# VHH binders against q9y6x5, part 294

Target 1, 379 residues: q9y6x5
Amino acid sequence: LPPKLLLVSFDGFRADYLKNYEFPHLQNFIKEGVLVEHVKNVFITKTFPNHYSIVTGLYEESHGIVANSMYDAVTKKHFSDSNDKDPFWWNEAVPIWVTNQLQENRSSAAAMWPGTDVPIHDTISSYFMNYNSSVSFEERLNNITMWLNNSNPPVTFATLYWEEPDASGHKYGPEDKENMSRVLKKIDDLIGDLVQRLKMLGLWENLNVIITSDHGMTQCSQDRLINLDSCIDHSYYTLIDLSPVAAILPKINRTEVYNKLKNCSPHMNVYLKEDIPNRFYYQHNDRIQPIILVADEGWTIVLNESSQKLGDHGYDNSLPSMHPFLAAHGPAFHKGYKHSTINIVDIYPMMCHILGLKPHPNNGTFGHTKCLLVDQWCI
Short names: E, the ipSAE of ESMFold2; O, the ipSAE of OpenDDE; V2, 0.75 times the mean of E and O plus 0.25 times the DockQ between their complexes.

## First folded at step 14 (VHH)

Design ga155 (framework vhh_8dlx_2)
Fold by ESMFold2-Fast, scan of step 14:
Formats: sequence, C-alpha cells, structure tokens
Structure ga155 (fold): chain B 379 residues (1-379), chain A 119 residues (1-119)
Amino acid sequence: as target 1 above (379 residues)
Amino acid sequence: EVQLVESGGGVVQPGRSLRLSCAASGFTVSSNWMGWVRQAPGKGLEWIGDIYSGGSRFYNPSLKSLVTISRDDSTNTLYLQMNSLRAEDTAIYYCATGKDYYSLHFDIWGKGTLVTVSS
C-alpha cells in the first residue's frame, strides 16, 4: 500500500498566533505529531510565490512565480490573480503532484492549491477543483477525502487550500484581538473537523497530514504610507507590482528612474536588480523587474491615496511576522517532537522522501527536516 | 440522561420534500459530531451524512444531491432535509452521535422515525 500525504495550507497563518491565541484542536494534533515553530519563507512573502515554493522546493527566481502580479520582459506577457491559468507562468518548475503522477502509477488530488488547476508540463492534477473562493472548507475536504478513498490509480498526494486567516488579517489587521480571536477559533474548529473526518473514514492512523501556511501578517496603518507619486512622476515608469514590494519597469533610462527613487522615503529600500541582497535569492529571473522597492515592515506603498489594508505581507523574509509554522501527524512523523526553524523550500524534499519520490533538483536541504521523521536519525 | 428523539417521518409522495428533526436532551448538539443513518426494510444501515462540532458537513456521495443536514443550537435540534424523494428512500431514519468529539462511531442513537415514500 503506497504512503499517502495530505498537505493543508491556511493562508496567512502567522507563527506567533500559536502563542497569543488558544488552539485546542491544533494542540491535540501537535501532541501526537510534530511542530516546527517557524518556517522561513521565500522572498517576496506573498501567496502564489510561497505556495509554489512549498511544492517545488525552489526559490522564486528559480520557479518563476516571483510575485502575485508579474511581467515577463522577454515574452511581453502579464500575470495577475485573474489570469493565472496560462501554463507559461508555471512551467519553470515541476511541482510535486506532477512528479507524483509521472514517477509511479499514482494520482494526485487538489482542492484549490495555487497551480493545481493549470496543466504544467502538459500534466494537470488527476483530480482538482477550479479556484473559487466561495466554495466552503467542508466541500473542499469532502472532495479530497472522497478522492483519497475512491481513486484508481490511488491518490497518494492531496492538497487543500483555505483563504483564512489571510483575508481577515488584511481586513482587520493582526493586532485586532477581538476579530482575529473569532477567525482563529473558527480555523481551529475546522482543523478539529478535518481530524474528525479523517478518523471517521479510517484514514487518520495511516495518512500523513501536514498543516502549514505560506506567510504571516503584519499590522499596517494610515500613518505608515509611502506616497510614490511624491518622488517620481508615473509617466517615467510602468508599475508591475505595488506593495510592499514595488516592481518598477522604467519607460526611460533605468539609472534616471533609480536616481529619482533612491531617496524617496526613509522607510523604503530601492534596489537595482543586480543589487538586490543575495540573501533574498530574488535576482536571476526575467520576471524580476529592473528596479525593486522594498518597504519596511508595516509600511504601505501607495499612489497618492489611502490604503484599505490594515494588515499586509510581502515584507523581508527575515521578519518573524512573515513566518508561518508547520505541524504534521502520521506514520512518517515522530510524536510530540518540537523543532525550532526550517526553510519553506525544505518541505518539498521532505514530502518527496515520505512519498518515495525522487525530487527534482531543488534549493531545500533534507537534513533540516530529518529530525521530524521516524525513519531518519538526527544527531 | 442523554436522549435523541427523531420526528417528522410519515407517508410522503414521490418527488416531494420532507424535513426530519432530532431533538437532543441531556446533550448539546454543538458539542460533538452528529449524523443521520437510515435502514430500509430487510437491509443494512446506510450512512447519510454528518455535521461536526465546528459546522462542517459531510454526505454519502450517493445521497449528496438529495439531502442537507443542519442544526439549530438555540433549540438543540438537528435536521435532515430531503428533496425529490423516491420509493427507495423508504426507511427508518436515525440520528446518532458519538460519546465524545473523537469517537470513531455512533454510540448514542435515537429510536428512529419511519419514512414511507409511496404513490
């Protein structure tokens, strides 16, 4: 019987929420499984980039999903949340569900994980749901569990994506204890329902389950705005992405645009592409624009307007506020083990090991996750 | 004393709708998972669907288009809404729950309510 893995993402689940709110169901899950307290995500700390890094083990410059809004200077194509169906954007990497389907007589199932409704290298997830934010958690879970039990070839890799607590983090900000408490309690209840459903179907003891997230959230304010229009006329550039990392495509000489921007705000760093810090691993891709602006934590870049966001992400990946966590349970994982930190790119080779797949070359280090696994010796 | 009491059964014509109720006493419907199960004359038990404490609902795929499970926490009542009833839906309908949140099977059952779908 081949090993099975269910990968669950709650978008925008900041790691320190675990310290500031009560999660009785998640704590019961962790008690008989493992917890990684911080997952250091990839830069830029956005949804599409980090979800694709989880399933490819690659930095954004290598897998090609470098932002939620992109422009490819070679092909002149534009990418936004509304047109993510073009395989062109996803073809620079091979995600784990494609590898799962191609290496063995196995199927994959997906409830709305980014990229799973797109044919990547002419391969689409065997079972999938087209992205629709209005579809309930229970409908997504029902489809995934049905596919895990009723597929031939067997579904061995399944994904489940949920938009909260990210949507509420943006709307209320992570410091709104009253609203965030309600949202996080609902998520914990959904985790309880997930565990109960797996137990009722006889899947719980033999299924590996990973619960993780793509990024955290930080508090924003109308008092912390960077007005880009105060520093440069928008006739000089095309804006590819705005905040908190602005992607600037110059309409005139790059050096002239850079000189207009470089002292725009004390709360923003301005980089020529080749000067982007090496630690970001955010340079070697045609979809990364010639000039990148990086706002300080909690600052929002605007165009002579107010921002509606009370919380945001996308900031420097060294910031603890940007870090999610990872919890896991199942036959592959130790029970009651706590680990401090891994890199988000380390998840992919760990998942390949659990499923018995040969990973594609990747930026993860298997040694970073080996202490989580029962079939490995950590020192 | 923990007790579940089903009601709302009876004779109904094919194609019609029917809503069954399950009143809980000595037990709070929002505190644990609950489900509906039916048994046609001379046949085994068939699972219809569950609702968990957090509100998530799961259905037998063969019955999903026919049924909806809901609850009213203020009246401590579980409901099963059935639409487009067919002769093969004739059965005794039971509501059930587990002893605790993590029970893997139904431990507490009602007496059942008979639904007869007849032309």
Scores: ipSAE 0.049, ipTM 0.577, lowest interface PAE 6.3, mean pLDDT 90

Design ga156 (framework vhh_8dlx_2)
Fold by ESMFold2-Fast, scan of step 14:
Structure ga156 (fold): chain B 379 residues (1-379), chain A 119 residues (1-119)
Amino acid sequence: as target 1 above (379 residues)
Amino acid sequence: EVQLVESGGGVVQPGRSLRLSCAASGFTVSSNWMGWVRQAPGKGLEWIGDIYSGGSRFYNPSLKSLVTISRDDSTNTLYLQMNSLRAEDTAIYYCATGKDYYSLDFDIWGKGTLVTVSS
């Protein structure tokens, strides 16, 4: 029988929440599995880019989902949440569910993971749910477990996405211990539900389960705003994305726009596209705009207004506040092993190895995850 | 001592709705999984559905459109809402839970409440 893998994401689950709050169900999962304490995500540290990096093993400049809001200068198309089903945006990479289905006698299943309700290279997940944030965790879990048990050809790769704790992190901020404690306890209880359901259905002992996230969360404040309107008039540029990474498309000469922005705030770095730091791997794509503004951690870029967000993400991926974690359990994984750090792009080649798939070319390094796996030497 | 006490059973007409209650004592309903099971006269046990600690609910596919399980954590009470009752729904209804969070079987049962559907 081929190996099976369920990949679960809790959006915006900052790694250090594990040290500051109690997670009895997650800790029981980890006790008989593995924990990676920090996952270094890709820049920019946003939901769509990082979820696509997890399943492709590619930096954003390579897979083409470079932000949650994008503009393609060549085709003149705009991407927003309402345009997520246009295959154009997703076709620069091959996600693992497509690879899984194109190899011999395998199906994929998906509950809300970004991109899974889109035909990518003319291939859509064998079983999927159209994205709808109102669909309960229980309905997502029920569909995934039904498909894992009752499909031919067999479902060998399944994904499950949940919007919390990201939504609450934005609303309350990560420093609101009272509200975040309540939210995180609910997430831990949902992890308990997940494990219990898999056990009840006889799936638990033979299924590989990865629980991870796309990014963390940092505290924002009305005292830490960068008013872009004080730097430059709207007539000079088109705004493609705002905060905390602003994507600027000049309507006039690029150098003139850059000169108006470069010294506007001590809490924002202004980059011409070719000057974006190499360590970000955020340069070689037509959807990356000619000028990028990167706010310092906890600073919000605004247009002559206040911000309602008490927490945000999208910041420099070297910041620990932006890092998620990875926990895993199943026949492929050691029991009781803790690892300090991997890169988020390393998850893809590890998953391909577990499933026996040949990975597409990617930016991950299999060697970084080998200590997690029972069939590998750690040295 | 863990105790489960069902209530709300009785005689109902076909096509009507009924809500059963299960009062729990000696443990917190939100800390474990709970379920409803019924037994029609002269038949075996039929699983209706479960609710897990985090609130996730799973139903017998043959009954999913006809029943809803819910709980009130403040009153430590589990509920079963039944709609469009038929004569075949005549049974003793039990609430049940595992002996601990990791139990896969119903180890702790109430004594049951009788529901009779007749016109």
Scores: ipSAE 0.272, ipTM 0.700, lowest interface PAE 4.2, mean pLDDT 91

Design ga157 (framework vhh_8dlx_2; at its last look DockQ between E and O 0.88; V2 from the best seeds 0.00; counts 0 for: pae E 4.6 > 2)
Fold by ESMFold2-Fast, scan of step 14:
Structure ga157 (fold): chain B 379 residues (1-379), chain A 119 residues (1-119)
Amino acid sequence: as target 1 above (379 residues)
Amino acid sequence: EVQLVESGGGVVQPGRSLRLSCAASGFTVSSNWMGWVRQAPGKGLEWIGDIYSGGSRFYNPSLKSLVTISRDDSTNTLYLQMNSLRAEDTAIYYCATGKDYYSLEFDIWGKGTLVTVSS
């Protein structure tokens, strides 16, 4: 039987939550599998960019999903947070489900993973659900397990996406122990449901399962706001994305806009596109705007208004608060092994190896994940 | 000790709806998976559906449009709602759970409640 892999994402699951809260179901999963304690995500530390990096192994400047809100200077197209289905935005890379369907006579299945309801290079996931946040975890799980068990050609790669704990992290902030404890207990219960369903269907022993996330979460405050309107009139620029990384498109003169912004606040860095730090790998794409503002951790950029968010992400990817974790279980993985850190782009070549696929050129390093795998020599 | 007590059975007319209850004692319903199974006279056991500890529900495809499983964690009670009852739904209805979370078999069963669909 060909190897099978289920990739599960709980949006906004900060790695440090594992240290500060109890996860009995996840701990049982890890006990018989592997844990990577920190995954260093790509910049910017946002949902669509990092989910696409997981499945392509590419930095955002290379795969083209550079933010949750984007503007392409060449084509004059705009991408909104409403998950626009225009293939244009997704065609700068080849995600693993497309490779899985094209290299091998195999099917892919998807329950809500970003990009899976879009034809990319004329290929859409064999089985998929149109994105709808109102669809329960139960329905997503039912569809994905049905497709894993009843498909020809066989489903060998499946994805499952869930919006929590990100939504609650934004609403309550990660330091609200009472509310976050309740939310994270529910996530752990859903992990329990996932494992139980796979066992009930006879899938558990032969299926590789990865549980991961795209980013973490940091505490915000009404005392930590950066008001752009105090520094520059809105008539000087078009705002493409706001917080915590603002994407600024100057209407008239880039240098004038830059000069008005560069000393606006001690709690944000202002970069001309060519001056963005190389370590971000966030420069070489037409969808990256001429001026980028990067707020310090916990600071929110606003337009003469208060922010209702008590938690946020998108900040510098060197910050531990922005890091998710990765746990995995299955025939490809060691049992009871803990690893300290990998890069989020390393997940793609590891998954290609598990599935027997030839990876497209990517920014990941297979050597970083080989100690997780039973068929690899770990030195 | 763990005990499951079904109630709500009885004689009901065809086309009507009925809700069965299962009161649990000696454990918390939200800590384990639970389900409903029925047995018609002279027939084998027929699985109706499950609810897992996290709240995910799965049904026998033949019955999905006719039944709903729910629970009230505050009263430690599991429910089975049945709609459009037919004579063929006459059976003893059992509430069941595994003794441990991630059990693959029902190890703990109630005594059952008889539902007779007759006019």
Scores: ipSAE 0.447, ipTM 0.803, lowest interface PAE 2.8, mean pLDDT 92
Fold by OpenDDE, look of step 15:
Structure ga157 (fold): chain B 379 residues (1-379), chain A 119 residues (1-119)
Amino acid sequence: as target 1 above (379 residues)
Amino acid sequence: EVQLVESGGGVVQPGRSLRLSCAASGFTVSSNWMGWVRQAPGKGLEWIGDIYSGGSRFYNPSLKSLVTISRDDSTNTLYLQMNSLRAEDTAIYYCATGKDYYSLEFDIWGKGTLVTVSS
């Protein structure tokens, strides 16, 4: 039988939640599989960019989804979570579900994973759900498992996306133990339901399952705000993205805008595009604006009209609070093995290996995940 | 001792609705996989639907539009709401659970409650 892989994302699941809260179902999943304790995600640490990095193995500058909100100066197009359906934004890379589906006797399925409801390189998943946050996990799970079980050609790669604990993290902040405990328990319960459903359908033993996330969450506060209006008049620039990484499009001389912003706050780094640190791999794309502002951990960039959250993400990808985890189970994976750290772009070549796909050029390192796989030598 | 007791059955006219109850003792309904199964006269067992510990519910596609499964944690009770009942819905209705958390079959059953749909 051809190998099958289900990729599951719980948005905003910070890695250290596993240490601070109890997850009986997830722990059982891990016990019978593998765990990567920390996954270093890509900069910026936002939802769309990191989910696309998982399935392409590329840094944001390479796959072209550089933020949840983007602007292209040539075409004058805008990208946002409410305006993400134009293939223009996605076509700078080839996600794994497209690669998979173009193979013989294979199809792909998706439940609301970013980009899966868009034709990319003129290819859309054979099975997919349009994004709708109101659709229950149950319905998503039902569709995914049905497609995995009954499709012809067979679904060999599937994705499942869920918005928690990210939404709650934003609302309550990650340090709210009472509310987050409740939220995380629910997540664990859903993992239990997922496992039970797969077992009930006879899929569990032959299906490779990866449970991961795109980013973590840091605590924010009303006492840690950076007001840009105090530093520069709004008429001098266009704001493309706000917090915690602001994308600035100057309406006047770039140097003048930079000079007005560079000392705006001791808790914010201001970069000209050419001066963005190399470690971010966030420079070589036209969709990155001429000036970016990067707030320190836990600080929020605001305008007078901006709403505030108690938790947020998007910060420096070296911060532990931004890091998710990865757990996996199935024929391709060892049992009871724990690994310390990988890069999020490393997931793509691993998935390609599992599925027997030739990977597109990517930034991942297959060697980083060899120890997770039963057919590989662990150095 | 683990026990399931169904109630709410009886004679009902076509087109009417009926809610069945399953009172559980000896275990927590919200912590277990629960389901409803029925057996019509002269027919085999038919799966109606189930509810997982996490709250996810799945239904027989042939019955999905007519049934809803729910549970009440405070009373440790499982429910089956049936709407627009037909003569063909006449059956003994059973609630059931699995012995283990990840059980693959129902191995604990109630005694059942008879539902007769007749004009």
Scores: ipSAE 0.823, ipTM 0.925, lowest interface PAE 0.5, mean pLDDT 95
Fold by ESMFold2, look of step 15:
Structure ga157 (fold): chain B 379 residues (1-379), chain A 119 residues (1-119)
Amino acid sequence: as target 1 above (379 residues)
Amino acid sequence: EVQLVESGGGVVQPGRSLRLSCAASGFTVSSNWMGWVRQAPGKGLEWIGDIYSGGSRFYNPSLKSLVTISRDDSTNTLYLQMNSLRAEDTAIYYCATGKDYYSLEFDIWGKGTLVTVSS
């Protein structure tokens, strides 16, 4: 029987939500499996980049999805949430579902994980849903479980993506205890339904399930705005991405643009591309612009406007508020084990191991996750 | 003491809609996996659909376009909405629940309510 894996992401699920809110269903899942309390994600701490890092094991500079909004100077192409289907953007890496379904007698299924509705290297997930945020969790779960049960060749790797608590985190902010409690309770109810559905269908005992997220969320405020229009005229640059990491393409001398921005706010770091800290692993891709602006936690970069968001993410990946968690259950995983920290890029080689796949070159370290696995020595 | 009481059955003309109710006592409708099952004259039990404690709903594929399951915690009631009724929808309709979260089958059933689709 080939090993099977379901990878689930609840977008924007900050690690410390587990300690600050009640999750009876998720806690039962963890009790019978493993927990990684903190996952250090990749910079920038945005949705498309971090979801692709999970499934490729690569830093953003290496897989080429460097932000939710991008520009490629060589091809003159633009990428955005509404313009994300060109395989050009995704082809700098090979995600795990492509590798998986190229094996004999294997297929892959996807319910809205970023990139799974794109033909990457002319290969699209064997079963997939076109992204549509209006599709309910129950419909996504129904499709995934039907594909896991009824496919030939069998589905051995499946993904399931859900937009919460990210959407509500942006709307209310993570400090809104009342609204976030309601949202997180609903997510725990959905986790309970997921587990019960898998049990009812006879999948639970032989399916490995990972529940994780791409990033956390930090509180924003109308009192913490950085107004770029106060520091530099729009005519001096092209704005590729705005907040909290702005991507600046100078129209005049780059040093002159840098000098106009460097004193704009004490709550913003301004980097020439070659000066971006090495710890970000965010330099070596043409899609990273010549100047980036990195706002301090909870600060918002704006163009002479107020912000509509009360919570945001994308900040420095060393910030605990940007870190998600990982929980897992299944025959590959120990029962009742807690682990403190892994890097998000470590998830890919672990998944490859579970599925018996040869990983592509990547930035993950298998040794960081081996204590989670029953077939490994934890030393 | 767990009890389920169906209501809303009766004679209805083809093409019409009907909403069945299932009043629960001894537990909260949102705490359990619950569902609807019917039995037509001379036939076996036919699963219509269910709702999980978290609110996820699943339906018999042959009926999914004709029925909707919902619940209301404030009245502790499970509902079955049926549309475009046909003569073959004539049946006794039962609501049912598992005894707890871990149940993999319906343990507790109502007495049923008869729906007759006739012109």
Scores: ipSAE 0.246, ipTM 0.709, lowest interface PAE 4.6, mean pLDDT 92
ESMFold2 (binder alone), look of step 15: mean pLDDT 82; pTM 0.824

Design ga158 (framework vhh_8dlx_2)
Fold by ESMFold2-Fast, scan of step 14:
Structure ga158 (fold): chain B 379 residues (1-379), chain A 119 residues (1-119)
Amino acid sequence: as target 1 above (379 residues)
Amino acid sequence: EVQLVESGGGVVQPGRSLRLSCAASGFTVSSNWMGWVRQAPGKGLEWIGDIYSGGSRFYNPSLKSLVTISRDDSTNTLYLQMNSLRAEDTAIYYCATGKDYYSLRFDIWGKGTLVTVSS
């Protein structure tokens, strides 16, 4: 039987939720598998960028999904994170489902993972669902497990995406224990359902399962707003993305726009593109705008208005609040092993190894994940 | 002793075509993946395209209609054919590959060859 892998993402699952709430089903999964306590994601710590980094092993400047809202200066195209299916945005990298289908002559299956309903390098996931947030977790799971059991060529790579706890994290903020407790209990129950269904269908013993997320969440407040309109008139620039990383396209001289912004708020860093810190790996792409503004943790950039967000993400990727976790179970993984930290780009080469695929060039380091795997020497 | 040596760069007029070569020693191009990457002055690395051991080719879609990657297995050489060159194609062009099958980056690079599109 060829190796099989199911990659599951719960959007916005902050790593320290594991310490602040009880997850009996996830804890049972981890007890017989592995846990990486923190995953250091890529900058910007947003949904589309980090989901694409997981499946390509690349920094955002290399894979081209540099934000949830983008402008490409060369082609003059605009991207929104809602449901843009133009392959142009996704074609700067080769995601693992494309590699799986082309190298091994195997099938891939996808339930809502960003990019899987788009033909990338003329290749779309063999089985997929068009993105629709109203489709239940159970329906997504039923489709994925049906495809894992009833496909020729066999489905060897499958993905499953769920919008929570991100949606509730934005609405309530991560410090709302009552509401977040309810949301996180539901997620744990869904994990329990996932394991049970895989066992009932005879998939559990031979399937590798990774449960992870793209980013965390931090508490925001009406007391922590940066009003961009107090710094600069909107006639001087086009706003490509707003908060917490603002992407500024100047309509006048770049230096003049920079000078109006650079000392506007003590809670925001202003960078010319070439001055963006090297540690972000967020500079070398035409979709990165000439000026970026980076708000401090918990601060929201607004345009002369209040913000309804009680939680947000997109902040500096060195912040623990931005970090997700990774848990995994299956024949490829040790049992009962805990690891402290990996980089989110390390997930891709690990998955390629499990599936027997040659990875495309990437920014991950396979050595960082070796201790998770039974067929590898630790260290 | 894996080495990559690019050649074929130089000054070329806009609208013309140019073919770059990458000679490989210490490994077999048909048994590994290989790619082309460029770096324009003051810019970051831009991926052009790859060719896999089985002959499958992947291109940066911004460049797909303008470039072709090929290889000659008998001479252990990788090629990049570029058509309709413009000033923005001015860059140092690198061929690259990974150290081994599970290499996590372009680990092995040539020195690069400069292409200047002018006049």
Scores: ipSAE 0.000, ipTM 0.134, lowest interface PAE 17.8, mean pLDDT 89

Design ga159 (framework vhh_8dlx_2)
Fold by ESMFold2-Fast, scan of step 14:
Structure ga159 (fold): chain B 379 residues (1-379), chain A 119 residues (1-119)
Amino acid sequence: as target 1 above (379 residues)
Amino acid sequence: EVQLVESGGGVVQPGRSLRLSCAASGFTVSSNWMGWVRQAPGKGLEWIGDIYSGGSRFYNPSLKSLVTISRDDSTNTLYLQMNSLRAEDTAIYYCATGKDYYSLAMDIWGKGTLVTVSS
């Protein structure tokens, strides 16, 4: 009987929330499974890029989803709607659900994971829901468990995406303990309901479950704004993405735009594309613009306006505030094991191993996740 | 000892709505999953839906558009809201829970409340 895996993402779940709030259901899950305390995500630390990195094992420059808002200089296409269904944007990589369907007589199921409602290399998830943020967690869970239990060929890979705590993290900021406590308690309750539902349907003992996230969250303020309009006039460039990583397409000479920006704020780094730090792995793609601005943690880039965001992400991936966690339970995983850190790109080859799939070439290192798995030696 | 007491049944006209209550004692409704089942005259038990400890709700697909399950944790009470009642909704309605959080069996039941849909 083929192994099965359910991959669950709670968007914007900062790793240190686990230390500052109580999660009785998640702690019970971890007690009989594994916990990776920090997952070092890819740059930029945004939703669409990191969700696609989890399922491809690739840096953003390699899989092509380089931001939530993009412009492709070669084809002159714009990705301004984060729900864009044009396969063009997604076709630079092969996500795990496509591999699962093409290598084996198996099905995939998806509840809202980014890219799963798009045909990628002419292959769409066998069962899926068109993205709609209004659909409840309960409805997503009901569909996933129904598909896991009643499909032919069998669903062996399933994904479940939830927008919280990211939406509340933006609205309240991660330092609002009163509001964040309520939001995080609700998420823990949903984790409890997920585990109970899997147990009641007879799925729990034979299912591998990964609970993770794409990024963290940091506190922003009206006192930490970078007004781009004070540096350069709008007539000199086209803005592709704004904050906290601004993507600048010059309408005039690139050097002139760079010179206007390079010393404008002490809280922003300005890079020509070829000068972007190698450690970001954010350079070799036509969708990365000629000039990139990177704000310091907690600083917001604006166009002569106020920002209403009290929390944000997208910042340098070396920042602990940008890191999510990973917890897992199931027959493939050890019980009661804690690991300090993995890279987010390492999740993909681990999942391929669990499912018995040959991974596509990727930036992950299987050795980094070996200590989590019962069929591997970590010495 | 865990006890469940259903109330709110009675005679109701077709097309109307009705809310049933289930008062729990000996445990907190938010700590366990709870469900509603019904038995029409001369028929077997029909599952209506469940609410889990965290608040997630799962319904019989045949009834999903017609019913809503909710709870009030402050009064330790479970509710079943029924809309657009039809003659075939005539049944004894029971609330139920398991002996533990992961029980697949409805081990603990109330005595039921009779709903008669008649003009």
Scores: ipSAE 0.121, ipTM 0.636, lowest interface PAE 5.7, mean pLDDT 90

